VH-VL binders against q8tcb0r1to152. Designs and how they scored, part 2

Target 1, 152 residues: q8tcb0r1to152
Amino acid sequence: MAVTTRLTWLHEKILQNHFGGKRLSLLYKGSVHGFRNGVLLDRCCNQGPTLTVIYSEDHIIGAYAEESYQEGKYASIILFALQDTKISEWKLGLCTPETLFCCDVTKYNSPTNFQIDGRNRKVIMDLKTMENLGLAQNCTISIQDYEVFRCE

## First folded at step 1 (VH-VL; framework fv_tixagevimab)

Design t8
Fold by ESMFold2-Fast, scan of step 1:
Order: sequence, then structure tokens, then C-alpha cells
Structure t8 (fold): chain C 152 residues (1-152), chain A 121 residues (1-121), chain B 109 residues (1-109)
Amino acid sequence: as target 1 above (152 residues)
Amino acid sequence: QMQLVQSGPEVKKPGTSVKVSCKASGFTFTSSAVQWVRQARGQRLEWIGWIVVGSGNTNYAQKFQERVTITRDMSTSTAYMELSSLRSEDTAVYYCAAPDYGDYEGAFDIWGQGTMVTVSS
Amino acid sequence: EIVLTQSPGTLSLSPGERATLSCRASQSVSSSYLAWYQQKPGQAPRLLIYGASSRATGIPDRFSGSGSGTDFTLTISRLEPEDFAVYYCQQYGSSPPYTFGQGTKVEIK
């Protein structure tokens, strides 16, 4: 079975051009490999810079890691939102892959600036981050699928 | 993917303590939690307690609170369960388990192979 | 503590048949915190279902979970030879202990 991206040709070219003009090679797809952050990390750590693209009903958002993800190590993260053909950026700063791809249960209810929760199929982010990405006021975005690309 | 490997079988006398280790390999240990469960021969699974690896916070079942201590060592990616004042009814296989996605309150899908602890005089 | 009671204690079935396993809680359990495990002799439990109805990674779609409140069900739509095992439910969202049911053994008729 061939694994194919959900990105349209146009969106793929826009993201490629914006994040260094490099080729995007699919490493992980939630609907194929499973919506489990451990599976994602096993496939995506030590792969060089990566682009994570998250698909919701109304939005395409994601994160660009300038350095290779490594367990317990910081990487510089740039968040983005794609609206039609325009990319809005927000520099998140230094994150470990475990912080970025984290399941946060409602019982502890502590949304950080940005987290991708594969178990519950939601993106958790604070209001300031949503505003800076040009998104509506709702703090929880439901994940239909998400993909991680190696940027070569 | 995370894998859990436990220490080998133990034979102990009543009144002594046993310390079982659970070594994680692969990714997500620092963002995970580890539960400890036991099962006596032909009996049900019994929950002992758990630890949130990042914070070191623990919760223990009331039955075990005065005898069990769960710890972890971040440098070796290892969780430990120590059970003191051993009795013959503590004879069981002891398991550690963790979620592969770093869910602190979630179901546990990565399990160790089990450690047989036998308590006999 | 929440007590989980599984029924039946033993199911004797043939390959190809449907298995339906029940787990009843002594008090309400959020469906987000109900899991099902499979255990074969000499092996650690394997997670099948979490959050009452979500299949764990790699689990065949013949396994399904349902239920809410105090009544939960695991269904195996068409038994394969490898499915003959003991099945446990666990609640993991209330105060400790995060209790297990006593198990249902699915055995060959």
C-alpha cells in the first residue's frame, strides 16, 4: 500500500516554498500509522528538519521544526496556519518533541501554548497563539488527520 | 516505540522487601507514566500504583500505600516498584505498563514481560 | 472503590462465531476511562480498546467496544483461532485503585 498525503498540489508547493524550498517526504500519517504520539516519535525523531501538517474541518495548521527531533532535546518550533494561499507564522520557541506531541487529559486541564494530542484527536493552544495565527476564538481544534514530512 | 523490560524473578522470605525494575527503551519515557499491576496464579489483575515520570508524582492503591514505593531514574529510563513486609499472599507476577503516547491518565498499551516474585519460607 | 464485574465467566464458542463480553461497574465510569485487555497464558495483557470504544493501534476491526455509565461491552464479530484468551476490563479515571474486572475466558467449544 502506498501512503499518500492529504495536501493538495497547491498547498504542498506553498509549504515547500515557505519552509526552505526543500522536498517534502512523508514520514508519518495518523490515519495510516495510528493516532499515537509514540508511533509518530518513533518515525520522526532523528530525521532532520520536519514539517507537521494538521487537518481540521476548517483549518490547516502545523509546526516547522528547524532541527531534528530527539527525545528530551529542544528544537526551534515555528507554528503556522494556512488560509487559502497565505501562511501566518508564530515563533513558538524551544520545545521538546514530547512537549509538542503530548496527550493532556481534561482532568489536569493545563493547555500549554501548543500541543498535538493524537489520542483525543485535538490541538490544544492558548488564546494568544490562536490570535497570532489568525484563528477563531475556540481553543480546541479537532484533528481529522495529521502528517509529518521530512524537509530535504 | 517504547518497550519495557523488567528485572528477573525473585525468591524472598516473609518480612523482607523486593525491588522490581522496569527499563524503558525507545521514545516518550520522559513524557509518560508507569503503572504497576500484579497477578497471582489463576487470579485477577490487581492495580498497585503509578508514577508520572516527568514530575515524579505517585498514587498508590490503599491496600499497598504503607508497603509500596514507586520511583524512577531519568538517567537510566527506569521505573522501580519496591514492596516491603512481604507475605506469602504477595506471591504473584508483577507487571509494569505505560502509554506509548505520553498520556499521564490514559490506558496502558506497552507492558513489561512480568517479574515472578515468590514469597516462601 | 469501583468494582468491575465481568460476565459471563466463561464463553465456549467455535471459530467464526460472535463473542459478546460484558463489564458492569458498581458506580458510573466515564467512557473515556474504560479499557479492554486480552491476555494469553504466560503473557502480559495486551490493550485492545481504550476510552470504551477506541481500538488500540494494530488491533483488528473485528474487535469493538461500546457502552457508557455502568454498562460496557466488548464484541468480537467473528472469532479467529488466536482470539481464544482471557479478556479483562479496567477503569482508570476514578480515584485509585484503577480496578480490573475478574476476567472472561473465551475458550474453544
Scores: ipSAE 0.000, ipTM 0.497, lowest interface PAE 12.4, mean pLDDT 82

Design t9
Fold by ESMFold2-Fast, scan of step 1:
Structure t9 (fold): chain C 152 residues (1-152), chain A 126 residues (1-126), chain B 109 residues (1-109)
Amino acid sequence: as target 1 above (152 residues)
Amino acid sequence: QMQLVQSGPEVKKPGTSVKVSCKASGFTFTSSAVQWVRQARGQRLEWIGWIVVGSGNTNYAQKFQERVTITRDMSTSTAYMELSSLRSEDTAVYYCAADKTYTVEYSGYTYYFDYWGQGTMVTVSS
Amino acid sequence: EIVLTQSPGTLSLSPGERATLSCRASQSVSSSYLAWYQQKPGQAPRLLIYGASSRATGIPDRFSGSGSGTDFTLTISRLEPEDFAVYYCQQYGSSPPYTFGQGTKVEIK
């Protein structure tokens, strides 16, 4: 019944230090609550600043929202990649939660800087974003799990 | 398939308010956003505001911010736009438009509007 | 607020000809969130293209969209009689307001 984060103690401390948060409180975990945008948004909207952490086979990447997610409203998004103990960040800019957490990227015909596709369990990035995050040149990362934390 | 049906034409005096309705039929209203736009005779389309039906969250263009209120009633699948302190330059056809949603999840693309109401003519004259 | 400027104001063409309509944004449109609409007198707008280049459901393949950043184009490869109408572009970005251009009228010669 207890929902436990996949973050190691060390990774949690690194992320807290980097994003200035004193506490990370788990709001949503895909493998537990289901990889459904409706469940994610119900749990994560109106919670203040949040940290989304995405786990793949080779990478830990994510997004820091400086303001509460609200439907149809902008939040300032900072993307990050965590490699060993180093964080690379890239300011994505203003996004609504609907743009950031898409259901199926094949339904959107726009060059995407960064999108999280929960239905297909993939992260889509353009080349510039990948380069700025220090990632190998592929445009798709498979999601093993992802977690959203409230930052306090 | 969603259909949007708007209320009939209105003739109003300056300084009064008008409330236009937009009734949705079909199964996607609760997962939709509804935008309101207007068009005066021979003029461009002008964006007024929108509402996300599920949450009730609204955004308005700054020009209309102090005079417009957009609401919805989920029990009747109806969106409303109320515009107060009417002036002659508010004379226009008012349209509602809704996004097509493929799921009841927050797949969240209210980015483009497939479904439009037929329009409501609002005339403001003394 | 992004200002959209459409050109030309009026295109006078015959059925069977190609129409090329331009929409220019005052600043870059994020992720090419740009739509094209057709409007006939007395009717509501009809969505043709979204995301700069995707045809909406049921739209004939003679309509195509292209462009990114600040410069966008709608092309009608072979005008049919029903295509004579006013065309509007709209940017819908990630944040309202979702602004429209002033329109291009495609009229029969």
Scores: ipSAE 0.000, ipTM 0.475, lowest interface PAE 15.1, mean pLDDT 80

